# Designs tried in a protein design chat: VHH binders against EKC/KEOPS complex subunit cgi121 (cgi121). Part 111

Target 1, 174 residues: EKC/KEOPS complex subunit cgi121 (cgi121), of Schizosaccharomyces pombe (q9p7j3)
Amino acid sequence: MILPLFPETQVHVFVYENVSNCAAIHEQLISQNPIYDYAFLDAATILYKKQVYSAIIRALEDRRDEQMKTKTIHSEVILSLSPKTEISSAFRQFSMTKKSKNIVVVKIDSKLTEEEEFERLDKLVEGNRVEFSDEELQKLIDFKVLKKNYKLDPSTLENPLASILSSIALRGYS

## First folded at step 13 (VHH)

Design yh33 (from yg3 with D101N; framework vhh_7yz9_2)
Fold by OpenDDE, second read of step 14:
Structure yh33 (fold): chain B 174 residues (1-174), chain A 120 residues (1-120)
Amino acid sequence: as target 1 above (174 residues)
Amino acid sequence: QWQLVESGGGLVQAGGSLRLSCTASGFTFSRYAMGWYRQTAGNEREWVALITKGGSTSYADSVKGRFTISRDNAKNTVYLQMNSLKPEDTAVYYCTARGWNKYYPTEDYWGQGTPVTVSS
């Protein structure tokens, strides 16, 4: 997929449910294995496609402006999901853990087709691929976690997307 | 305080073998993944191999089947056994320790590098 604001950057997003090897993937991530050069997100924290895209765009903007706060573009995506400026908080809030069961995987700067990228990623993830859609994400979300991460209240729960996007966009601004 | 010291580089003929060593100090070696990169003048540093703290190994396609990465935690040392060397393997080889705190990746640590020259 190509983002309009960043036509030179190809992005792929995949969703996996019932992943059995998150602990193994996590070990590779903390080892910074180049083969695992993706953003691995806990699907329990993701409700909308636009939430993910907003974070991707924010990360790409940071890179463009040479204002990245994290080491890699993928870690910047994780940071960009968070309303908080603390990197550790962002990772705790949104990153896949060894206990995760459902994940969203983001690839930035892909040189492969979606199918080709999937074939590579499928070797790394032991789970079932599902469609990257609001409908599927809604099945995997933990609303308690979502409410906590974005400090949603009854008034904002009517339209959580607006609140989420605002939180992402306004991170670091007060 | 973190320090990595490579050794074992040198001149070798094509088809030959070398074994690189990297000794670490200043950190708990067993808790970190170790890796090897290589670099030629004017080019970016290229990933070669990685070994996790759990002993899982990974290799770049260009060296798979020829190179073997291993570690000895008792000696705080990571090794790179290089077999069937080719002229295109000529480079300065760097040892790395992957920086990672409890939550997110941090800076990598590098050795000074050891030169490997493979002649035709």
Scores: ipSAE 0.599, ipTM 0.852, lowest interface PAE 0.8, mean pLDDT 94
Fold by ESMFold2-Fast, scan of step 13:
Structure yh33 (fold): chain B 174 residues (1-174), chain A 120 residues (1-120)
Amino acid sequence: as target 1 above (174 residues)
Amino acid sequence: QWQLVESGGGLVQAGGSLRLSCTASGFTFSRYAMGWYRQTAGNEREWVALITKGGSTSYADSVKGRFTISRDNAKNTVYLQMNSLKPEDTAVYYCTARGWNKYYPTEDYWGQGTPVTVSS
């Protein structure tokens, strides 16, 4: 995928359902294994493609402006999904856990094609890859988790997109 | 007050073997994943091997099958057994303990580096 604001940056996003080895992946992530240098998100927290793109763009802007708050661009994507600037809260809210079943995987600065990254990830992730689309994401979302993470009122749950995107873009403006 | 002390580097002929050791003090070794990186002049540090808290191992493609990483928690030591050495393995080798809070990556601990020279 090409981002208009960052045309030189290679970005790939993959969605996996029914993942059976999240505990093994999580062990590699906390060990900072370079083979696992991706943003691994719990799909229960992601409702729209635009939600993921907004977080990626924010992370890339923070890198460009030398304002990253985390160690890597992939951890900055995870932070950027959060309406708050507190790193531990963002990871608790959006990162995959040992108990995750469905995941969204983001790769930034890949030197590989999308298909080559798929072949690599297919060896790491024991699950079924599905299309990165709003339709597929909406099958995996947990609305209780979404409501809690973005502090949504019942009135906004039917049309949460604008609230989610504003939360990502506003960066701690209350 | 933390320290990582590397040893075992030196000069060896192609096809030979070396065993690097790295002993940790000042932190709880058993809680950390441990790794080895290497660096040649003018290049960035490249990852070589990793061992998790649970003992699972991973290797860079360039060393897979020739190098073995292991750990001894009782001695607070991580090892890199290097077999079938090639001139391309010539580098300064760095030991690292991988920093992690409950949720996210933090600062790593690094050793001073130990030089390895492989002559043809």
Scores: ipSAE 0.633, ipTM 0.867, lowest interface PAE 1.4, mean pLDDT 89

Design yh34 (from yg3 with K102R; framework vhh_7yz9_2)
Fold by ESMFold2-Fast, scan of step 13:
Structure yh34 (fold): chain B 174 residues (1-174), chain A 120 residues (1-120)
Amino acid sequence: as target 1 above (174 residues)
Amino acid sequence: QWQLVESGGGLVQAGGSLRLSCTASGFTFSRYAMGWYRQTAGNEREWVALITKGGSTSYADSVKGRFTISRDNAKNTVYLQMNSLKPEDTAVYYCTARGWDRYYPTEDYWGQGTPVTVSS
């Protein structure tokens, strides 16, 4: 996908369900293996495509403005999903863990085509790839996790999109 | 307090071999993933190889089949065995320990670099 504000930036988003090798992937992530240089998110935390794109846009804005708080653009995507600027909290809340079952994977600044990234990532992730769509994400979300991460009350939880997007866009400013 | 000291670089002819060593002090070596990067003048650092704390290894496509990374936790040392060297392998080679706090990546530890020159 082309982002209107960042037309030169290559962005790919992949969704995997029933992943059996999250512990092995997690070992590679804590090792900061460049082959695994992606944002690996727990799908239990993601309800909408727009949620992921808003975090990507925020991370790209912070990079453009030389305001990144984390080591890499992919780490910045994970931080940008959080309504707070506290790095450890964001990773605890949104990053894939060794016990995760369903994941969302983001690649920014790929030197490869989308098809080539699919081929590489399918070799790293032992799970079923599904479409990156609101319908598929809705099957994988944990509403208790979503409510906790964005501090949603019962009225907001019924239609949380605007609240989530506002939280991401205004992180650290409100 | 912490230190990474590289050794084993030098001049070698194409087709030859070198073994680089990197000895760590001031931190618990066995708890860190270790890697090798290289850099030529005017270019950014390029990843070469990585070994996790569990011992799994990974390599850049340009060195697969020619280079082998290994570690000796008793000696706090990581090695890069470089075989079938090419002029394109000429670079300053850097050892790194991959920084990680409880939940997120932090700054890496880096060595001083050791130069490798491969003549044609």
Scores: ipSAE 0.661, ipTM 0.871, lowest interface PAE 1.3, mean pLDDT 90
Fold by OpenDDE, second read of step 14:
Structure yh34 (fold): chain B 174 residues (1-174), chain A 120 residues (1-120)
Amino acid sequence: as target 1 above (174 residues)
Amino acid sequence: QWQLVESGGGLVQAGGSLRLSCTASGFTFSRYAMGWYRQTAGNEREWVALITKGGSTSYADSVKGRFTISRDNAKNTVYLQMNSLKPEDTAVYYCTARGWDRYYPTEDYWGQGTPVTVSS
């Protein structure tokens, strides 16, 4: 897909459930294997499509403004999901781990169609692709983790999206 | 204090073979992935091969089937066996160690490079 504010940047987002090889993928990520040039997120931490898009947009803005805090645009996406400025915290909060089972995969600057990118990624991920939708994300979310990551309370749980987006947008400004 | 020293480059005819070596020091070699990149004048450095700390290998499409990356942790050395060399393989080859903090990637470490020239 194309984001309105970044028409020259093609973005793809995929969701996988029941992934059996997260440990292997994690090893490749640690190795910074160019073939694994994606943002691999733990689906347990993602509740909304807009949450992901908001993080992507912020990462792209950071890149545009030459203000990236991390090494790659994909790592910047991970950072951008977090209300915290600490990179390590952001990764602990949102990045896929060896123990993850469900993941959200983000590709920035894709030169391929969604289908082509899927074919490429499908060789790397051993799991079941599901639709990137709020409905599917809701099935995979861990609300305890979500509440912890964004410090949600009973008052903000009425509209978690607003709180999440505010946290993402205002990171470093509170 | 991290240091990578490449060797094994030289002149070879098309179809020939070379074996590059990279010796690492100043860090725990066995804990890091090692890789090879190459670069020609005026161009960006391109990825060639990678070997994880677990021994998994991957290659750029342009060298797949011809190049083999391996490592000897006892010698703190990573190798690149290059077979069926082509003129387009001519470049300066660089060894890299991939930095990784506990949760996120850090800077890469590079050697000085070793030149490979493949003549027609």
Scores: ipSAE 0.387, ipTM 0.755, lowest interface PAE 1.0, mean pLDDT 92

Design yh35 (from yg3 with K102H; framework vhh_7yz9_2)
Fold by OpenDDE, second read of step 14:
Structure yh35 (fold): chain B 174 residues (1-174), chain A 120 residues (1-120)
Amino acid sequence: as target 1 above (174 residues)
Amino acid sequence: QWQLVESGGGLVQAGGSLRLSCTASGFTFSRYAMGWYRQTAGNEREWVALITKGGSTSYADSVKGRFTISRDNAKNTVYLQMNSLKPEDTAVYYCTARGWDHYYPTEDYWGQGTPVTVSS
């Protein structure tokens, strides 16, 4: 996929359910294994495609403006999901953990087609690929976690997407 | 206080073997993934191999099947067994340490490097 604002950057997003090896993946990530050059998100924290794309765009903007707070574009995506500025908090809120079962995987600056990238990633992730859609994400979401991460209340729950996007966009501007 | 000391580099003919060692001090070795990189003059440092604290290994495609990374926590040492060496393997090889308790990217720790020269 190509984002209109960043035509030179190819992005792929994958969703996996019932992943059995998140602990192993996590170990590779904390080791900064180059083979695992992706953003691994806990699907329990993701409700909308636009939430993910908003974070990706925010990360790409940060990179463009040389304002990245993290070392890699993928870590910046994770940070960009959070309404908080603290990197550690953002990762605790949104990143895949050893206990995760369902994940969203983001690849920035891909040189491969979606299918080719999937073939590579499929060697790393032991789970079932599902469609990257709001419908599928809705099945995997933990609303308690979502409410906590974005401080959603009954009034904002009527339109959670707007609240989430606002939180992402306004991070660091309060 | 952190220190990584590489050794074992040298001159070898194509098809030969070398075993590199990296001894760590100043930190809890068992808590860190260890890795090897290599670099030639004028080029970026290239990832070669990684071993996690749990013992899982990974390799660059260019060395897969020829190189083997291992570790001895009792000796605070990581090794790189290099077999079937090729001239294109000629480089300065660097040892790295990466913390296992950090999900987000942090600074890598490096040794001074050991030179490997493979002649035709």
Scores: ipSAE 0.012, ipTM 0.277, lowest interface PAE 9.0, mean pLDDT 90
Fold by ESMFold2-Fast, scan of step 13:
Structure yh35 (fold): chain B 174 residues (1-174), chain A 120 residues (1-120)
Amino acid sequence: as target 1 above (174 residues)
Amino acid sequence: QWQLVESGGGLVQAGGSLRLSCTASGFTFSRYAMGWYRQTAGNEREWVALITKGGSTSYADSVKGRFTISRDNAKNTVYLQMNSLKPEDTAVYYCTARGWDHYYPTEDYWGQGTPVTVSS
């Protein structure tokens, strides 16, 4: 995807289901292994493509404005998914865990093509790649997790997109 | 007070070998992933190698097959065995301990660096 405000920034998003090695990936993430420099998200927390893109845009805006609160652009994406500016809460809410089964992986500033990144990730992730689409994400979401993370009431749960995007955009103001 | 103390750097001819050591104090070494980075003048620090607390190792493409990272938890020491050295390996080498809370990366510990010069 090309972002209108960041046309030179390469962004790739991958979705994997039935991942069997999340514990091994998690060990590499807590070790801050540079080979694993991606945002690894639990797919149980992601309902829409626009949710991911809104977090990416917010992270890129914070980097442009020299206001990043985390060490890397990828950790800033994870933070930006949260309606709060609390780093630990954001990672607890959205990062993959040892027990995750389905994941969303974001790469920013790739010097590789999407296909080359897929080849790299295929060596790291033991799972089935699926299309990054609202249809596929809706098969992997956990609505209890989504409701908790964004403080959704029953009236907004029927069509939560606007509420989720507002929460991401208003991070620090609500 | 925490410390990371590097040793083993120096001058070596191309094709030679060096072994770097980094000894940690002031924190529980066995809980940390340990890594090596290097820096040349005017450039950002470049990652070289990492060993997790479980012993899994990873290397930058530029050193893979030539360098070996290892650790000795009883001695609170991480090592970098550097073989088949090239002039482009000339840099100051830094030891790092990588911190992590349950949910997010914490502050890393860094050594002061040890210089390595590889002559042609």
Scores: ipSAE 0.560, ipTM 0.835, lowest interface PAE 1.7, mean pLDDT 88

Design yh36 (from yg3 with K102Q; framework vhh_7yz9_2)
Fold by OpenDDE, second read of step 14:
Structure yh36 (fold): chain B 174 residues (1-174), chain A 120 residues (1-120)
Amino acid sequence: as target 1 above (174 residues)
Amino acid sequence: QWQLVESGGGLVQAGGSLRLSCTASGFTFSRYAMGWYRQTAGNEREWVALITKGGSTSYADSVKGRFTISRDNAKNTVYLQMNSLKPEDTAVYYCTARGWDQYYPTEDYWGQGTPVTVSS
């Protein structure tokens, strides 16, 4: 997929459910294995496609402006999901863990088609691929986690997307 | 405080073998993944191999089947056995330790590099 604001950057997003090898993937991530050059997100923390895209755009903007706070564009995506400025907090909030079961995987700067990228990623992830849609994400979300991550209350829960996007956009602005 | 020291580089004929070593100090070696990169003048540093703290290995396609990465935690050393060397393997080889906070990746640590020259 191509983002309008970044036409030169190809992005792919995949969703996996019932992943059995998150611990193994996590080991590779903490090893910073180049083969695992993706953003691995806990699907329990993701409710909307626009949430993911907003984070991707924020990360790409940071890179464009040479204002990245993290080491890689993928780690910047993780940071960009968080309303908090602390990198550790962002990772605790949104990154895949060893105990995760459902994940969202983001690839930035892909040189492959979606199908080709899937074939590569499918070798790394042992789980069921599902559609990247609000419908599927809604099935995987943990609302307790979501409410905690974005400090959602009864007034904002009626339109959580607006609150989430605002949190992402206004990170670092008080 | 972190320090990596490579050794074992040199001149070798095509088809020959070399074994590189990298000795680490200043950190708990066994807790970190170690890797090898290589670089030629005017080019970006290229990933060659990685070994996780658990012993899982990965290789760049260009060296797969020819190179073997291993580690000895008792000696705080990571090795790169290079067989069937080709002229295109000529480069300065760098050892790296992956920096990692409890939750997120940090800066990598590098050695000074050891030169490998493969003649035709």
Scores: ipSAE 0.677, ipTM 0.876, lowest interface PAE 0.7, mean pLDDT 94
Fold by ESMFold2-Fast, scan of step 13:
Structure yh36 (fold): chain B 174 residues (1-174), chain A 120 residues (1-120)
Amino acid sequence: as target 1 above (174 residues)
Amino acid sequence: QWQLVESGGGLVQAGGSLRLSCTASGFTFSRYAMGWYRQTAGNEREWVALITKGGSTSYADSVKGRFTISRDNAKNTVYLQMNSLKPEDTAVYYCTARGWDQYYPTEDYWGQGTPVTVSS
């Protein structure tokens, strides 16, 4: 997928449910294995496609402006999901863990087609791929985790999208 | 002060073998994943091989079946055994220790590089 504001940047997003090998994936992630150079997110933290795209856009803007705070564009996506610029907090809140069961995987700057990336990821991830859609994400979200990560109160739960997107866009000002 | 010291590079004929070594000091080696990268003139550094702290290994497609990465935690050393060398393996080889905090990647440690030249 190509973003209008970043037409030279190829973006793919994949969603997997019932992943049985998260501990093995996590070992590769903490080892910074280049084969695993993706943003691996816990699906319990993602409610909307727009949430993921907003984090991607913010990460790309920070890369363009030479303001990245992390080592890779994929790490920057994880940071960009957080309402704060504390790297450790962002990763603790949004990254997959060895106990994760459903994951969202983002690839930026892929030289491969979406189908080729899927074939590659299918060898790394032992789970069932589902469509990257608000409907499927809503089945995997943990609303308690979402509320905690974005500090949502009961009144904002009627329109959490606007609050989440504002948190991503305005991180660093809060 | 941390240090990564590489050795074992040199000149070799195509089809030959070399074993690179990288000895670490100044940090707890057994807690780090270790890797090898290489760089040819005019190109970016290319990943070659990785070994996790648990001993799992991974290789770039260009070296699979020919190179073997291993580690000896008692000696704080990571090795790259290079067999069936090709002229296109000619590069400066860099050892790296992959930095990680509990939650996120941190700065890596890098060696100064050791040159490998494979003649045709």
Scores: ipSAE 0.649, ipTM 0.872, lowest interface PAE 1.3, mean pLDDT 90

Design yh37 (from yg3 with K102S; framework vhh_7yz9_2)
Fold by OpenDDE, second read of step 14:
Structure yh37 (fold): chain B 174 residues (1-174), chain A 120 residues (1-120)
Amino acid sequence: as target 1 above (174 residues)
Amino acid sequence: QWQLVESGGGLVQAGGSLRLSCTASGFTFSRYAMGWYRQTAGNEREWVALITKGGSTSYADSVKGRFTISRDNAKNTVYLQMNSLKPEDTAVYYCTARGWDSYYPTEDYWGQGTPVTVSS
């Protein structure tokens, strides 16, 4: 897909459930294997498509403005999901872990079609692809984790999206 | 005190073989992934091969089937066996250590490089 504000940048997002090899993927990510050049997110921490897109946009803005805090655009996406400025905290909050079972995978600057990118990624991930939709994401979310990550309370739970987006947008400004 | 020292480069004819070595010091070698990159003058450094601490290997498409990366933790050394060399493999080859116990990208460590020249 193409984001309106970044027409030259193609982005793909995939969702996998029941992934059996997260530990193996994690090892490759720690090793910074170029083949695994994606942002791997724990689906338990993602509730909305707009949450992911907002993080992507913020990362792209940071890159555009030459203000990335992390080494890669994909790591910047992970950071951008967090209301916290600490990179380690952001990764602990939102990145895939060895124990993850459901993941959201983001590819920035793809040169391939969605189908082609999927074929490539499918070789790396041993799980079932599901639709990238709010409906599917809400099946995978851990609300306890979500509430903790974004400090959601009863007053914000009626519209958690607004709070999440505000947290993403205002990171570093509070 | 982190140090990587490459060796084994040289001149070889097309179709020939070379074996590069990289000896590491100053850190716990067995805990980290090791890799090889190569670079020609005026171009960006390109990834060639990677071996994880667990021994999993990966290769760039351009060298797959011809190059083999391996490691000897007892010697703190990573190797690159290069077979069926081509003129386009000519470059300075660099050893790198990656993944410093972090899930997010960290600083890479590099050696000084060893030159490989493949003549036609």
Scores: ipSAE 0.100, ipTM 0.576, lowest interface PAE 2.1, mean pLDDT 90
Fold by ESMFold2-Fast, scan of step 13:
Order: sequence, then C-alpha cells, then structure tokens
Structure yh37 (fold): chain B 174 residues (1-174), chain A 120 residues (1-120)
Amino acid sequence: as target 1 above (174 residues)
Amino acid sequence: QWQLVESGGGLVQAGGSLRLSCTASGFTFSRYAMGWYRQTAGNEREWVALITKGGSTSYADSVKGRFTISRDNAKNTVYLQMNSLKPEDTAVYYCTARGWDSYYPTEDYWGQGTPVTVSS
C-alpha cells in the first residue's frame, strides 16, 4: 500500500491466525535476526486497519523529522502504537509474545515485491494467513487488552476509533 | 566490564579458508545470541551470520553454503568458518552479542573488528 503523506514508501501488512511457532519467532526477535526485520504485533491489540496505518504514519513522521526513539522503523511502529513514549512498556503492550496465537506483521521499505514478502513470511510463520481487514481483525482482538492499552472508559469503549487514533497521533504532546 | 575480542583475520588467497573467533567476557555468554557483521570502506555495516542461544543459525544470502557460524559456551566463544573465500569477502569483520530477554537491548555489544583480505 501507498500512504498519501508518504507516497514513496511501500507498506505491506500481513495477518496470521492460529500461529503455532510464536515462541520460535520470539527467540529470533530477541536475537535481532535481520531476517525477522518486521514489526511483529499481537493481533489481540489491533482493532482497526486505521490503527496500524496511524502508527506507521507516526513512525514515518518521526523518521522524517530525525526523532526516532528506537533503532529501526519497525520497532518505531511498535512504539508508535502506544499512547506513551516509553519503549519497554510499548513492546510489552503491543509486540507479539511467546504465547501469542494471532499476529499482525508490518514491513516498511521492502526491496522485495509484496508477493515475494508473502513467500518469505509464509516460511517464517506457521499459521493461516487471512486478509488485512477490519472484519478479520475484529475476530482476533481482545477488548480487555485494548481497554488497558489505551485507558478506555465505558463511554469511549462504545466507539473507540477516534480515541485510539488520537492517542497514537498525540502521544507525548502533553 | 564487558569485552568481545575477535581474532583469526588476515590475508588469504581466493578459494581459501579462514576461521574467525570471538571470545566474550564480562557477561553471561550462553544467554546471548551471537552474530557476525562486516564492513568495507565507504559502506555501512552488513550482516553476515547469526546463532541464537538455542543454536539455530541464519546467514546472509551472499555467504550461504560457504560460511558456518558455531559457538562453544564452555569457552565463551563464537566462530565463523569461512570457506571458498572470494575477493568481495574482503572487509573488517565484527562480532556482536544480541539480546537477553529484551527485544531491543539497552546496550550494544560489539568487538573491535578483525580485517580479512582476500586476494585474487
């Protein structure tokens, strides 16, 4: 996908359900294996496509402005999902864990085509690929996790999109 | 205080072999993934190989089938066996220690580098 604010940046987003090898993937991520240079998110934390795109846009803005807090654009996407700028907290809240079952994977600045990235990821992830759509994401979300991550009260939980997007765009604004 | 000390570099003819060693001190070696990177003048550092704490290995496409990474936890040492060397393998080779429990560790562990020159 091409983003209007970053038309030169290629973005690919993949969703996998029923992943059986999350512990193995997590070991590779801790090892900082370059083959796994993607943002691996726990799908339990993602409700909307716009949530992912907002974090990507924020990460790209921080890179453009030379204000990245993390070492890679992909780790910056994970940080950018959090309403706070605290790195360890953001990773605990949004990144996949050894116990994850469903994941969202983001690739930015790929030198490969989307099909080539699909083939590569399908070899790394032991799960079923599903469409990146609001419908599929809403099957995988954990609302208790979402509420905690964005500090949603009952009034915002009924229509959380605007609150989530505002939290991502305005993190650290004070 | 932590240290990573590389050795085994040098001048070798094309088609030859070298084994690089990297010995760690000052941290619990067995809990870290170990990797090798290389850098040529005017270029950024390029990943070569990685071995996880569990022993799984990964390689850059340019070295697959020619290089082998291994580790000896009793000696706190990681090795890079380089076979069928080509002039384009000429670079300074750096050892690195990665991760513990953190996805992105607070501090980077890098060696000082060891030069490898492959003559044609």
Scores: ipSAE 0.536, ipTM 0.818, lowest interface PAE 1.9, mean pLDDT 87

Design yh38 (from yg3 with Y103W; framework vhh_7yz9_2)
Fold by OpenDDE, second read of step 14:
Structure yh38 (fold): chain B 174 residues (1-174), chain A 120 residues (1-120)
Amino acid sequence: as target 1 above (174 residues)
Amino acid sequence: QWQLVESGGGLVQAGGSLRLSCTASGFTFSRYAMGWYRQTAGNEREWVALITKGGSTSYADSVKGRFTISRDNAKNTVYLQMNSLKPEDTAVYYCTARGWDKWYPTEDYWGQGTPVTVSS
């Protein structure tokens, strides 16, 4: 897809459930394998499409402004999901781990169609692709983790999206 | 304190073979993925091969089937066996150690490079 504010940047987002090889993928990520040039997120931490898009936009803005805090655009996406400024915290909070079972995969600057990118990624991920939708994400979310990551309370749980987006947008400004 | 020293480069005829070595020091070699890149004047550095700390290997399409990356943790050395060399393989080859914090990727470390020239 194309983001309105970044028309020259093609973005793809995929969701996988019941992934059996997260440990293997993680090994490639910590090796910084160019073949695995994606942002791999733990789906347990993602509730909304807009949450992901907001992080992507924030990362792209950082890149545009030459203000990236992390090494790559994909790592910047991970950072951008977090209300915290610490990179390590962001990764602990949102990045796929060896123990993850469901993941959200983000590709920035894709030169391929969605289908082509899927075919490429499908060779790397051993799991079932599901639709990137709020409905599917809601099935995979761990609300305990979500509440912890964004410090949600009973008052903000009425509209978690607003709180999440505010946290993402205001990171470093509190 | 991290240091990488490449060796083994030189002049070779097309179809020939070379074996590059990279010796690491200043860090726990066995904990890190190692890789090879190559670069020609005026161009960006190109990824060639990678070996994880677990021994899994990956290659660029342009060298797949011809190059083999390996490592010897006891010697803190990573190797690149280059067979069936082509003129387009001519470049300065760089060894890299993939930096990684406990939670996130950090800067890569590089050697000084070793030149490889493949003549027609």
Scores: ipSAE 0.774, ipTM 0.908, lowest interface PAE 0.6, mean pLDDT 94
Fold by ESMFold2-Fast, scan of step 13:
Structure yh38 (fold): chain B 174 residues (1-174), chain A 120 residues (1-120)
Amino acid sequence: as target 1 above (174 residues)
Amino acid sequence: QWQLVESGGGLVQAGGSLRLSCTASGFTFSRYAMGWYRQTAGNEREWVALITKGGSTSYADSVKGRFTISRDNAKNTVYLQMNSLKPEDTAVYYCTARGWDKWYPTEDYWGQGTPVTVSS
């Protein structure tokens, strides 16, 4: 995908369901294996494509403005999903864990095509790829997790998109 | 094996000051960002202050100008100097060593917490 405000930045987003090797992937992430330099998100936390795009755009803006708070663009995407500027909390809230079952994977600045990245990820992730769409994401979301992460009241939970996007855009401003 | 041991909490009158200390052992203190969080009953832990391994500091808006975080790498200790205390500062204060300075953040080390009560 190509973002209008960042036309030279290549972005790929993949969704996997029924992943059986999350513990192995998590071990590679904590060991800081550069092969795994992706944003590995728990799909239980993602309701909309726009939620992921908003976090990507915020991370790219922070990189452009030399305002990144984390070490990589991929960790900045994870931070940007959180309503707080607290890196460890953001990772606990949105990053995959060894107990995750469904994941969303983001790659920025790939030297590979989407097809080549899929072939690479197929060797790292033991699960079924599904389309990155609102319909597929809504099958994988955990509304209890979403409500907790964005502090949603019952009145906003019925139509949470605007609240979620506002939280991402206003991160660090209360 | 690793420990964060907090001290300096207690009861203080509004407008008063307290200095919290947190001494680390079992890991290389100088390589970690250090922070303070606080928690009131029924609420999530709220970030208060952070000091990076390079010495840069940042603060929550509610404490800016009143609290100062500092570190002494020779003593493996991080401090929180709290001035002009308000009743709303009443909380259990937690020291943390932040894994986010690594390429991929893994875990935070946490202290046991030290209670601070500010009377009106």
Scores: ipSAE 0.015, ipTM 0.268, lowest interface PAE 6.7, mean pLDDT 84

